# VH-VL binders against Protein FAM180B (FAM180B): the designs that were tried, part 2

Target 1, 160 residues: Protein FAM180B (FAM180B), of Homo sapiens (Human) (q6p0a1)
Amino acid sequence: TQPHAGQPMDSTSVGGGLQEPEAPEVMFELLWAGLELDVMGQLHIQDEELASTHPGRRLRLLLQHHVPSDLEGTEQWLQQLQDLRKGPPLSTWDFEHLLLTGLSCVYRLHAASEAEERGRWAQVFALLAQETLWDLCKGFCPQDRPPSLGSWASILDPFP

## First folded at step 12 (VH-VL; from g4 with heavy chain G103S)

Design k1
Fold by ESMFold2, fold request of step 13:
Structure k1 (fold): chain C 160 residues (1-160), chain A 121 residues (1-121), chain B 110 residues (1-110)
Amino acid sequence: as target 1 above (160 residues)
Amino acid sequence: QVQLVESGGGVVQPGRSLRLSCAASGFTFSKYAMYWVRQAPGKGLEWVAVIWYDGSNKYYADSVKGRFTISRDNSKNTLYLQMNSLRTEDTAVYYCARHGYESDRYAFDIWGQGTLVTVSS
Amino acid sequence: QSALTQPASVSGSPGQSITISCTGTSSDVGKRKYVSWYQQHPGKAPKLMIYDVSNRPSGVSNRFSGSKSGNTASLTISGLQSEDEADYYCQSYAGHNTYVFGGGTKLTVL
């Protein structure tokens, strides 16, 4: 088996979800190349050098305490978010939780070995993304028409 | 009192199938990922397969991919290994093992006693 | 090609310290902190002795210690005793739900 190539460090800034953007290049590496799922469904930082940085330590705390490890936990959080649609915008903490949970869904989608499992994670991801757009638009968008990601290339199963 | 007990081993001809079971007790089985590890006579340990705590994901060593299927029934606290198209090189003691519960660790903290599978013509 | 390399055997006299090496690659042992060690007596199942490079499970003697340098993990047994005679395996998580063992090291107590 061939060693996989390491991800090059990219100077592109990474925003959203993590509200303390020190060393944006480190955050990009952590979010796109530095995480992997464990067998318990938890995201963790695979590189100890990255994990020891200030952004890495903060991210590890968030991942360990606040990101659901399974579909059922993710669906429960999604239901709570849907119940809050008409309330004030999420706290910074809850918004970061939402974004990291969405990221976890992407990793679970890529890890899935069966089409039905991929479909379930894709559906949950799409709904989390819709809740993210909804929260970003609170006060600026119509309350009776939450933002939608569309359906051109994704499988969606709306459940209000 | 945490215990894993394998069963279903035996002697079988090449090309045939065998199903192993691992009965778990003394812990909440549905919270743990589970593994199969085998050891050919006089040889070392070889990881065979892993199944996530909820059965959602399954991964296999290249040597068994496409022939073996790991599964679990969380209502019966039981782990399974379906072994199809058996070959003589599959002859080994098969252990089931539990993932260490702490999320930062990838160690096998509880092992069964093993069950012997012999594939011979 | 094997991902983890161990010496086939090692020996020592009672009271000595011995070290068993486990060499992997930069992508598993070098980068990750997920190395564990198992002791296996003849006819018995393996027993976890060290996890996460250097941590001991409850009930494991402090004579067993682990360390890592570069791509090589090490198990050190101090104060060698006759009951330490066994096979020892290292194991690493290699990413993407892939697990690899070393070939094993037979420890003989002289």
Scores: ipSAE 0.012, ipTM 0.590, lowest interface PAE 7.9, mean pLDDT 78
Fold by OpenDDE, look of step 12:
Structure k1 (fold): chain C 160 residues (1-160), chain A 121 residues (1-121), chain B 110 residues (1-110)
Amino acid sequence: as target 1 above (160 residues)
Amino acid sequence: QVQLVESGGGVVQPGRSLRLSCAASGFTFSKYAMYWVRQAPGKGLEWVAVIWYDGSNKYYADSVKGRFTISRDNSKNTLYLQMNSLRTEDTAVYYCARHGYESDRYAFDIWGQGTLVTVSS
Amino acid sequence: QSALTQPASVSGSPGQSITISCTGTSSDVGKRKYVSWYQQHPGKAPKLMIYDVSNRPSGVSNRFSGSKSGNTASLTISGLQSEDEADYYCQSYAGHNTYVFGGGTKLTVL
C-alpha cells in the first residue's frame, strides 16, 4: 500500500482571501510584532495570537506559499521582476510580494552563519531594493533610469 | 521506510577527534533540517547542533561551539558531526534527528538509534 | 538555556491515568505552541509522542494526549499499560532554531 502522497492542497482555494491587500497599518503592526525564520527557511509570525487573526493568517499564507524560502526561488522572483522592469508599475499584490521578499532576505541575511551565504542574500536584497526603487519611479524617473542606491549599495555589498 | 542510522561512535581519549555519520533513507533528505542530539549516560537529552535543509545555516549548543562541526551531503543523504577536542563530558549517545517538515511541526519526528561516544583517559 | 521543569518520576497502576507536567517560562512554553513530548525506553531512541502541544503523530496511541495551560504543558497517559514504562521528555522551541528539553520523567507502572 503506497503511502498516499498528501495531495497538494489545491492552490485555487487559498487564492481568494489573499487577493485583497490588508491596510498598510495592519501589515505594519503584524511585521512589527516580529517574525522568525525557522530551520526550514520559513518565515513565521512570532505571536501566535496575532498569526491567528485574519490579517495574520493572510500574512502567514503569503510568507509560506508565495515568498520564496530559498535563494534560488528568490533569484527567480528577482529575474521575473527584472523582466517586468520595462512594463507598467507592479500590481499592489506584486509590489507587496516584492516587499515581503525583501524583508525575507533581511532575515535570511541575518540568520546566515556562513559569510558566503550572507553575501549572496545581501546581493539579492540589494537587487530587490533596486527593483523596488525602479518600480516606484516608473513614469517619473528621469531618463528612464532607476535611482541609484548610491552609498546604500555599498553598505549592502558584502564583498567590499 | 524512513530511517536514520548513526555510525562512527567509539572510545577515544580526551583531546582527540571523532567523526560521526548519519545515513538517511526513505525520505527526501534535502528537504529536512537535521539535528544532533546527545544523551549522557543516565542523563537527559541535549541538543548539540542543527543544520538547515540546504546546509546554508548551522547552529551549535554553547557546550560544543568551536569544537564541533555539523555538515551534510545531500547527494549522499548523509549528516555528519565532526567532533574535535573531545572532553570527558562529551561522553554520550549521539542521535541524529530529523526536524519535522510540516510548517507547523516543530519537533523531531524521526530519530536514529544513536551511536555511543566514550571519551575516557 | 534553562531546562524545562519535569517531575523526576511518576507512577501509576495499570488502567489508571497519569499526567506529567512540563513547566517553562513565559518566553518559551507560555509564548509558543511548539511543545513536544518524547517517550524513551531503556536503551532505545526517543520517540515522538506529541507535537504542537496536543497533536499526535500517526501510529501513536490515542491514550497519549497533550495540553497546555499558562507556562505548563502536560502529557496525559490514559489506560496505563506496562509498555508505557519509560522516560518521558518534554521539548519546547526556544527560538533561533534552538530547542530546550525537560529533565525527563521516569514513569513506573506498578
Scores: ipSAE 0.392, ipTM 0.776, lowest interface PAE 1.3, mean pLDDT 87
Fold by OpenDDE, fold request of step 13:
Structure k1 (fold): chain C 160 residues (1-160), chain A 121 residues (1-121), chain B 110 residues (1-110)
Amino acid sequence: as target 1 above (160 residues)
Amino acid sequence: QVQLVESGGGVVQPGRSLRLSCAASGFTFSKYAMYWVRQAPGKGLEWVAVIWYDGSNKYYADSVKGRFTISRDNSKNTLYLQMNSLRTEDTAVYYCARHGYESDRYAFDIWGQGTLVTVSS
Amino acid sequence: QSALTQPASVSGSPGQSITISCTGTSSDVGKRKYVSWYQQHPGKAPKLMIYDVSNRPSGVSNRFSGSKSGNTASLTISGLQSEDEADYYCQSYAGHNTYVFGGGTKLTVL
């Protein structure tokens, strides 16, 4: 009896409940309640009761299925964002995904026990922050050019 | 078959060093965080150390911090525990344990048979 | 980290049901669903019996069940058998990649 290969969870069924963004205040409350990074590199809501709420479940799904769980996935997402830099402003969903990915980087940076790992996450975080500024400046900044974070990136250099 | 096999235990004097190994088989070792858990004779279980699936992060119990080093070689499917400056209170059976892979499984689902470390003068 | 509190021993007759309690704090058992139970026979490694408060791994008898109320998790063993005689440990995720164990409970089958 061949072990039933777990059917790929139909990505289409996860999509329906994720389309409507939660109110920013609700998301803030969820984030304020606390996240934790597990040994698998996944972010979780600390409070299970909160995680069981409708907004909590949505955030859980985003953190599990959309936020990259490793550096490689984060770098891939960063590349996609960079490719979109000259295009229109990000969708609300993509912007939320960008912010959550940035948040993930902060947790990973803080959790990193090795200096090299910290440096890598710091670099990716700085680049994501730059992409955030690029997006926010679209239609608002002179020449659509954001301020350079170059000086801030140097502060995040984990190598004293 | 999914299996963990510890080795490297023995009798050592205080202040000496010992290196434990845990050989993994029957699963994709590089996907799992690994733990060391110890049990002193006639006592309960105590968490010792954890290493992430890719070796990027390591954490230690306060009782062993600065003395023990956890590491892994994913190419060899092997977990290690370097134990330095051993103390009599480090006397225990040392188990390697696999952390559950599923997002909701925060438990040690596979254990080795353990290896005995005795620190005595 | 403060150990979870378990009774030192419990006993029961064959066919009976027994319950082992595991009491933590609001920062561990009370906050999270990540409570696990392990069975350990003398001279053997621990075996996972329950995870996530009430879930059984494959191959674990349905005689084993788990529950939680407030800061107390419970392991119930129904239809007690002689082979159930062992030490039982509860475990809770304590955050920051760490776990806390109970002191263990010796189960004797009379």
Scores: ipSAE 0.394, ipTM 0.790, lowest interface PAE 1.3, mean pLDDT 87
Fold by OpenDDE, fold request of step 13:
Structure k1 (fold): chain C 160 residues (1-160), chain A 121 residues (1-121), chain B 110 residues (1-110)
Amino acid sequence: as target 1 above (160 residues)
Amino acid sequence: QVQLVESGGGVVQPGRSLRLSCAASGFTFSKYAMYWVRQAPGKGLEWVAVIWYDGSNKYYADSVKGRFTISRDNSKNTLYLQMNSLRTEDTAVYYCARHGYESDRYAFDIWGQGTLVTVSS
Amino acid sequence: QSALTQPASVSGSPGQSITISCTGTSSDVGKRKYVSWYQQHPGKAPKLMIYDVSNRPSGVSNRFSGSKSGNTASLTISGLQSEDEADYYCQSYAGHNTYVFGGGTKLTVL
């Protein structure tokens, strides 16, 4: 009996509760309560009681299924964001996803025991931060260009 | 069959070094975080070190920090523990253990049979 | 990290049900659902019996069950058999990719 490879949970069934973002205040409370990385690179809500609440469950699903768990997935998401750079502002969902991915990078950077790994996560974080500024600048910046995070961010751009 | 096999244990004097190995088989080694757990004679279990699935992150118990180094070679399906500046209190059976793969499984689901390290004058 | 508290020993007769407790704090066992139990026979490696408070791995007898109340996790062994005589260790996730073990409980089958 071949061990049934866990069928990718149909993203459609998880979809209904994920579409509407929670109030920013609620998300802030969840994030402030603390996250942690497991040994598999998954980001989790530290407080299980909080994670069991409706907002906590939503965040849990986002962290497990939408926030990349590795550098490659993060870089792929970054590439998608860069492709969207010239388009309209991100949806609230995509923007939330961007922020959570950035947050994930911070945790990974902090957790990294090796300098090379820290450097890689720092680079990706800087680029995600730049994309955040690009999005926030859309419709608000006279030059349609966000402020540069500095020369170091330009040097670190793997996706020219 | 899923299996872990420790080796490299023996008798050493205090201050000496020893390197343990753990050979993995029957599963995709590179997908799993690996742990070292030790058990002193007649005592309980003590967590020693952890290494992430890709070797990117390492953590140590305070009792071994700065003296022990965990590493892995995924191409060889092998986990290592370099033990330096060994002390008598490091005397134990050393187990390699696989952390569960599922995101909600925070347990050691596979254990080796252990290798005995004896630090004595 | 402080070890989880277990009774040093428990005993029971064949066919009886026994319970082993594992007490932590509100920051470990009380906070998280990641409590595991291991069985260890003399001279053998530990074997995972329960994970996530109450889940059994494949191949573990349904005589083993786990529960949690407050800061105390419990392992119950029903229909006690001679082969159940072993040391039992609880484990909890302690955060930051670290774990804490209980001191172990020696189970004697009378």
Scores: ipSAE 0.387, ipTM 0.785, lowest interface PAE 1.3, mean pLDDT 87

Design k1
Fold by ESMFold2, fold request of step 13:
Structure k1 (fold): chain C 160 residues (1-160), chain A 121 residues (1-121), chain B 110 residues (1-110)
Amino acid sequence: as target 1 above (160 residues)
Amino acid sequence: QVQLVESGGGVVQPGRSLRLSCAASGFTFSKYAMYWVRQAPGKGLEWVAVIWYDGSNKYYADSVKGRFTISRDNSKNTLYLQMNSLRTEDTAVYYCARHGYESDRYAFDIWGQGTLVTVSS
Amino acid sequence: QSALTQPASVSGSPGQSITISCTGTSSDVGKRKYVSWYQQHPGKAPKLMIYDVSNRPSGVSNRFSGSKSGNTASLTISGLQSEDEADYYCQSYAGHNTYVFGGGTKLTVL
């Protein structure tokens, strides 16, 4: 994927649509108010007044249409992320999707009534967290390299 | 024609077990959470249990917890209620009900006609 | 377990409007939109009349309407008819996958 060119936002803009990410402090406010998992496997914003705001409606749409609601769907997306591990960093959209999917796993883990199901959700959450950390490190963390053979030159003179 | 039909009700003695069934037709059963609701003679409605659309989670009213088990077989479009250690206060008409799908979050949009369970000595 | 409070009975004459109340708590009725109303005629299964406080399912007369104020939801029946004589139950989601009904209100059409 190619990086997109950043442009300063004109302060007189009429604004963007639902496709633009919300400011982090607004998203934190919504998540702090709490989510609730319903019997259809869908996450909802518990406070209906917050849910009716523009950021709340955006979060609802993301949770409803883009965040997997079952283990199979979550595992399929996790596999795709693992296949892309050595590629460029995720887009802002895909990274937000990854974070929300991880959050969904936490709610489903706590809702699970059977220990086996809790264990499977916990494993998937741990793997999603690892992919999140890995993606954050792309381009910022040193990539491991094979040991330098230069520092081993003295061991190439073996003695019996 | 969306329909729910309960069966398996009858007269049983206290301490015995009974298994109720609810046959669903006219809709995609595996996409809906399902409920049991009961009504003692001359009394109001009481929620008994819920099972999620995929059977992954089950929850019960305190009055039946540990004695009743809700289950479903999505390949047979059938909901079940296993009732163990029955008591006289479990005497009621038992309804199965469907969770509302598109606009309903926690409403019961389709009900069966109910099956009577009588627990008496 | 929490219960919703309804009056035991209400009555009205044909053509009048009547209102049935359903009082819960701030944690169920107060902050959530998950209140529904059911009509039950004697010997029959309940029928959903109102969901999400004020929405009417297809096939339910527009004489039935719902509202909420604070911790109290209300079902209003306008143009009262003899066929409206029935028991009415409110129901709410109480959180944590628990569900609660009101005690029921018997509507008598005089």
Scores: ipSAE 0.016, ipTM 0.627, lowest interface PAE 7.6, mean pLDDT 81
Fold by ESMFold2, fold request of step 13:
Structure k1 (fold): chain C 160 residues (1-160), chain A 121 residues (1-121), chain B 110 residues (1-110)
Amino acid sequence: as target 1 above (160 residues)
Amino acid sequence: QVQLVESGGGVVQPGRSLRLSCAASGFTFSKYAMYWVRQAPGKGLEWVAVIWYDGSNKYYADSVKGRFTISRDNSKNTLYLQMNSLRTEDTAVYYCARHGYESDRYAFDIWGQGTLVTVSS
Amino acid sequence: QSALTQPASVSGSPGQSITISCTGTSSDVGKRKYVSWYQQHPGKAPKLMIYDVSNRPSGVSNRFSGSKSGNTASLTISGLQSEDEADYYCQSYAGHNTYVFGGGTKLTVL
């Protein structure tokens, strides 16, 4: 409710909201604990003790509701990211979404039983990695080492 | 009413093949992952295989890998188990089972009555 | 041949409470909340009694409850009745899209 302590406090920023990313060290600890892809196509935190924490519940909701769970949804998000290339850098929330989507692709690539499906996930992952590097370069890359915009897609060959 | 009905069991000699079917009714089959679980006479339950809701992924117990193939036809609401190179230790009642939807994940919430497979010389 | 350990049998008198244990490893029962229990009467298919350690499906008597401590899950049946006489199996998700059952416990109502 409204605190009257000496520090200003915005109730929308007190934590628990999906749009406010966790501190990077907390996210790293959750991801280091490991994720699993279940038979319903849902990505979950393996350690239920960590999954039950406030940051773990936030990550679970992000994975379930905001990170695409299939190839079509991932490709649609990728298209939107490509449309935003000329705009400002992504918000921290959108960047977290991009990184989690890329991570989801790795797990789905690993789980895929058929070579065709593995190839499609590998291709999408390569393009998401390209978008990640592109966004990191918009306002922060050293001018003397710009990225090669077209070459990164070839580093992941979807088939032998 | 939600039902799973297995068929295709019988007596077969070692080395032969058999195909089991499981007909689903009373629920949206394409929303659910499906399982095969077996029980040898007088023994406990053993998970055999799982197939994802859309058929995209399939996983097997080590005891049946390379010999059994799980599949589904969502247009016919039917789950299958192709059993090749059968061995006497494959003798069991074979159940199909439904994965719980969202709130009872990793549990088998609906079971068929089973079909008996006997592998003997 | 299952990875989960259950006692082979347990017995109790009508009206008593009994508990069936299911011991796994830190990587399945200890780490996850995906433990379920099944009741199987002779000649019948198994029936889900408890999921996610302690939740009851609709239509299951509140005499059945589940809990977990460390690597051990427990099924408790209070107010024991003759129809509770059956085999009981625990089951856990073992990760990597694999599943494991306990060896089963025969409950005898005296």
Scores: ipSAE 0.006, ipTM 0.586, lowest interface PAE 9.7, mean pLDDT 80

## First folded at step 16 (VH-VL; from t3 with light chain V29I A94T)

Design t4
Fold by OpenDDE, look of step 16:
Formats: structure tokens, sequence, C-alpha cells
Structure t4 (fold): chain C 160 residues (1-160), chain A 121 residues (1-121), chain B 110 residues (1-110)
């Protein structure tokens, strides 16, 4: 039974080690080392030695259990973010989750062999980017409105 | 029992087309990425193509890119390989294979018995 | 894609232990855990013997073991038996949805 990636695991049962984000520098090193998308739609850390470290294991768990592996799950997460748009700024964990989901979309967009799939992932990525701006602007932007990425979404024409 | 059965092999002339099929049984076909691997007579194994579990993404070896097309029908539990512009060097036993136990295995755990394709003038 | 390097042939007597090497690069075997081994008897399809460097599928004898050091993976067969006579292929995932096989090794049981 492939675990349905879609049930929000109750944040309570995943042991205390996943709750605190790693230092930004460590996460950057992990991401810089490279990710890869497998044939089942799962993101992996390319370097096994890096993946076996404590920060690597944390990222692996996030990628496997929290980052959506399909378009439907990503759209559901996007809807939740949109519902939170008028609320307070996202927690550090939720913001990290948003960024990793956006990154996942980029890999899926790039990996997509068909134009339709590329287009769908590009749209979701643009919307997630917009939600990122909404969160970052909370309490900082004039009129509490971020700049529109509408013009940028049109540039995300499917990479040939 | 988990099983893969290839069909559609035969003798064809260079430049002709052939379509191979692989019938899957004993497992949920739509949950697995599928592969084609070929073996020329008396030679080693060569990876040919992969298709994702939902058919959304396809990738090919450089030797067959632009000539071969991998596809699947999950409703029929069937994998296909359309081979166009066949060459003598395409002569091989063609195997269909299933992706391994998990998404993070990258092994071919189930193989068919293969079907022979002979390209000769 | 350049094939992984295997010895063309190895031989051993019944009861002995033999090792087959598979050498790649830092971009394939050296970087990832995705090394598999296949056994192929004459006129038969390949059978998965080892995956992820050292894991055995169900039904594979514990006489088969796998390891990796640097850019070289190894298949060890202990207590060699006549039925082990076959061709053996290593395989690696190379990233970007590509795969590579070794050239194959013929094992002869003397």
Amino acid sequence: as target 1 above (160 residues)
Amino acid sequence: QVQLVESGGGVVQPGRSLRLSCAASGFTFSKYAMYWVRQAPGKGLEWVAVIWYDGSNKYYADSVKGRFTISRDNSKNTLYLQMNSLRTEDTAVYYCARHGYTSDTYAFDIWGQGTLVTVSS
Amino acid sequence: QSALTQPASVSGSPGQSITISCTGTSSDIGKRKYVSWYQQHPGKAPKLMIYDVSNRPSGVSNRFSGSKSGNTASLTISGLQSEDEADYYCQSYTGHNTYVFGGGTKLTVL
C-alpha cells in the first residue's frame, strides 16, 4: 500500500526533530548539492552521503511526507495557503514548506516531457510564488498588497 | 502472480516500423513506472526507454531518441513501444521491466521473457 | 552513455567465493546508492539479485551480497554452486532519468 501522501500527518506524531528548521546555510548547501525527481514523482537528494546526515535526513523526510508528489496535492496546499492569506504571517515551518513546494514545482516543470504538464506546473508555481509574496508583504507592504506576478506568469511559457 | 508478457516481435526490413506490446498482470499496473530494455544477440543489456506511472513523462536512450515512442494504457494494463525507422543495429530481444519496490530503488524487479525483433534486408 | 566497466569473465570452483566488480564514475556509482545486479542464464530474462548496492529481493539466496567503495560496486557470491553459472550485469541510475548497464561478466563454475 503506497502511503497516500495526501493525509496531513498530524504534526504531533512526527518526532520533535522535524519541527525546527535547519539553519538557512545548511539548507542552502543541501539544495545546492542537487535534487532529482524520480519516475514515481518523488524528489530526492542526489548525494547519498549528504542525504544521510542529520539535516539531509530531515530534508528527505520533508520531501517524502510533506511536499506534495502530484499536482492535485500541490493545488490543495495552494488552496490552504490562499485561505491563510488574510491571517498572520506563516510560521517558519509553513514558510519552509511553501518554499520547498515551489522548488518541487520547478523540478517537475523542468522534467515534464509534454507541454500540457509543463503548463500546469508553471501555473501552480506562479501561484505559489504569489502566495510567497503575500506572506512576505504581511505588515510590510503598502496597502497590504504585494506586487502582481501576472506579467511573470506569461513568461513562464513552457521551456522548450 | 506478477507477470509481464511481451509480444509483437518479428522480422522486418530496415526503415520499417514495428509496435511491441507488454501485458502486465498480478499487480496494480498504474502505480509503477515501466521500462524497455533490449539485448542484441550475444551482447549486453541496453536501456531503451522509461515511462512514468501515469504516462505523463517519457525518456529515451540517445540511440533510439526520435525513432521510438514509449506509451501505456493503464486501463488495459499494457505497455507499448512504437519503433519507427528501424535499423539493423536495433536487432535485439526486447524486454519490458517494472520499476523496483519503492520510488527510491531505481531497479528493475520484474522482467518479461522478451520478444525478438530482427531487422534485416 | 559509457557502459559501466565489468570484467569479461570470472571463474571459481564449487564452494569458493568470487567477486565481480563494476566500475563507474563519480557522477553515477560514486554519487548515488542506485546500483543493481542482475543474473541472466542463457536464453532467459535477467533476474534482479541486488538493489541499492546491498539489498536482496525476496527469494534471492543470502550467498549473494553487494557492496560499494568509491566508484566501484562489487557483487560477491559465496559458496559457489553450479547453478550460479550465468551472465551478471551491474546497472546504475545516472540521474536525469537515464540508466546505464555494465558490459556483463560471464561466470564459469569449474
Scores: ipSAE 0.287, ipTM 0.749, lowest interface PAE 1.4, mean pLDDT 87
Fold by ESMFold2, look of step 16:
Structure t4 (fold): chain C 160 residues (1-160), chain A 121 residues (1-121), chain B 110 residues (1-110)
Amino acid sequence: as target 1 above (160 residues)
Amino acid sequence: QVQLVESGGGVVQPGRSLRLSCAASGFTFSKYAMYWVRQAPGKGLEWVAVIWYDGSNKYYADSVKGRFTISRDNSKNTLYLQMNSLRTEDTAVYYCARHGYTSDTYAFDIWGQGTLVTVSS
Amino acid sequence: QSALTQPASVSGSPGQSITISCTGTSSDIGKRKYVSWYQQHPGKAPKLMIYDVSNRPSGVSNRFSGSKSGNTASLTISGLQSEDEADYYCQSYTGHNTYVFGGGTKLTVL
C-alpha cells in the first residue's frame, strides 16, 4: 500500500488529491489569525491563500450561509437551539453552526464600540455557551437545568 | 437613481469645527457601510473614516483620530462627519462613499460630488 | 497608514495597451483580494473601475482589466482612447479596519 518512490502507482490520487495540506493544520491557521469581521458584521477569511484550500472553502460557505450576521439573526438561532434542548444531540452540522455562531459573537463583542452593544453580545454569547455545554452532555445533565454560567454582562460593565 | 450629495463644506480657521453631511437616495441606506475619503487640492485620495451599516462601529485614519467623528442617521438616510480642532492639512475635498458589492469587497462603488473644506487664517 | 506605490505618470498612443502598477505588501495586496482601481477625471469624483483585483462593475468597458502577481496589482487598459486620460488610483484594505490608496498615476493619451 506504500508505492515505490519512482511513482509506479499512486492508488490514492486522481489528479493530485494529496497536494492539499492536512485539514486540522489549515483549520488552526484559519482560526488563529485568519478571520475578521467585515463592515456588515459577517466573519470572513482574510488570507485568500488559506481561503482557497478545501477547509477554507468549506469554512467560507459555513460563514456566509449559516452563521448569522447580526444580533437579531443570532437571537433567532439561539431560540431554535433552546427549543431543541429536549431532543437528541445536535447533528455535526448544527453543532458546527452553534460553535461558529459563538465565535462570531466573540468577534462582535470585541468589535463593539459601545458598552451597551458589548453587553448585548456578551449575553447572547453566554447563552450560546450554555447551549453548547448542554448539547455536549445530553443524557448526563439535569433536564431543564443547563450548566450554570455567571452573568456575562458583568464582564463588560466594570460597575455592577 | 443611486445618489450621494455632500454638503457643509466651507472656509474655517484652524482650531475651529465643521460638520459635513451626506444625503443618500435611491438605495436602502441602512444596509450599507459608509465612508469618508478626502483629497487635498492637487493631491491623491486619502481614506478618512468608516461607519458600519447600523452605526455600531466607527474607525478612523490615524491622521484624524480623536478629532473627527463619523455618524449616521438611518431614519434620515444621512451620513455625517464632525470635524473638530481643524488644521491646515485638513484642507481637502471631502467625498462620502458607499461600501461596494459584497460585505467583504472593501471597495467604494458610489461616490458623492464632494464638498470643499478650506482651513486657513 | 502606508501608501501603495504607483508610478507618477504613464502615457500611450491611441489604440495601444498600457499597464499601471500598484505595489504594496503581502498584507495589502499579496495575500488579499481587496484591491480596487478608480478613475478620476479633473474636477470629478472617482469612479470604480475594478474591484476584488480583477472584477469589473457593470457599465465599465471590457478594455479595463485587473490582475495581481505577488505584492503588485496591475490595471491594464487596452485599445487606449482619449477619454481614458485621467488619474488612476489603486486602493486596498490592509486589515484592522484601515484602507490605503496609492499615490495616483496620471495617464496621458498622446
Scores: ipSAE 0.195, ipTM 0.675, lowest interface PAE 4.5, mean pLDDT 82

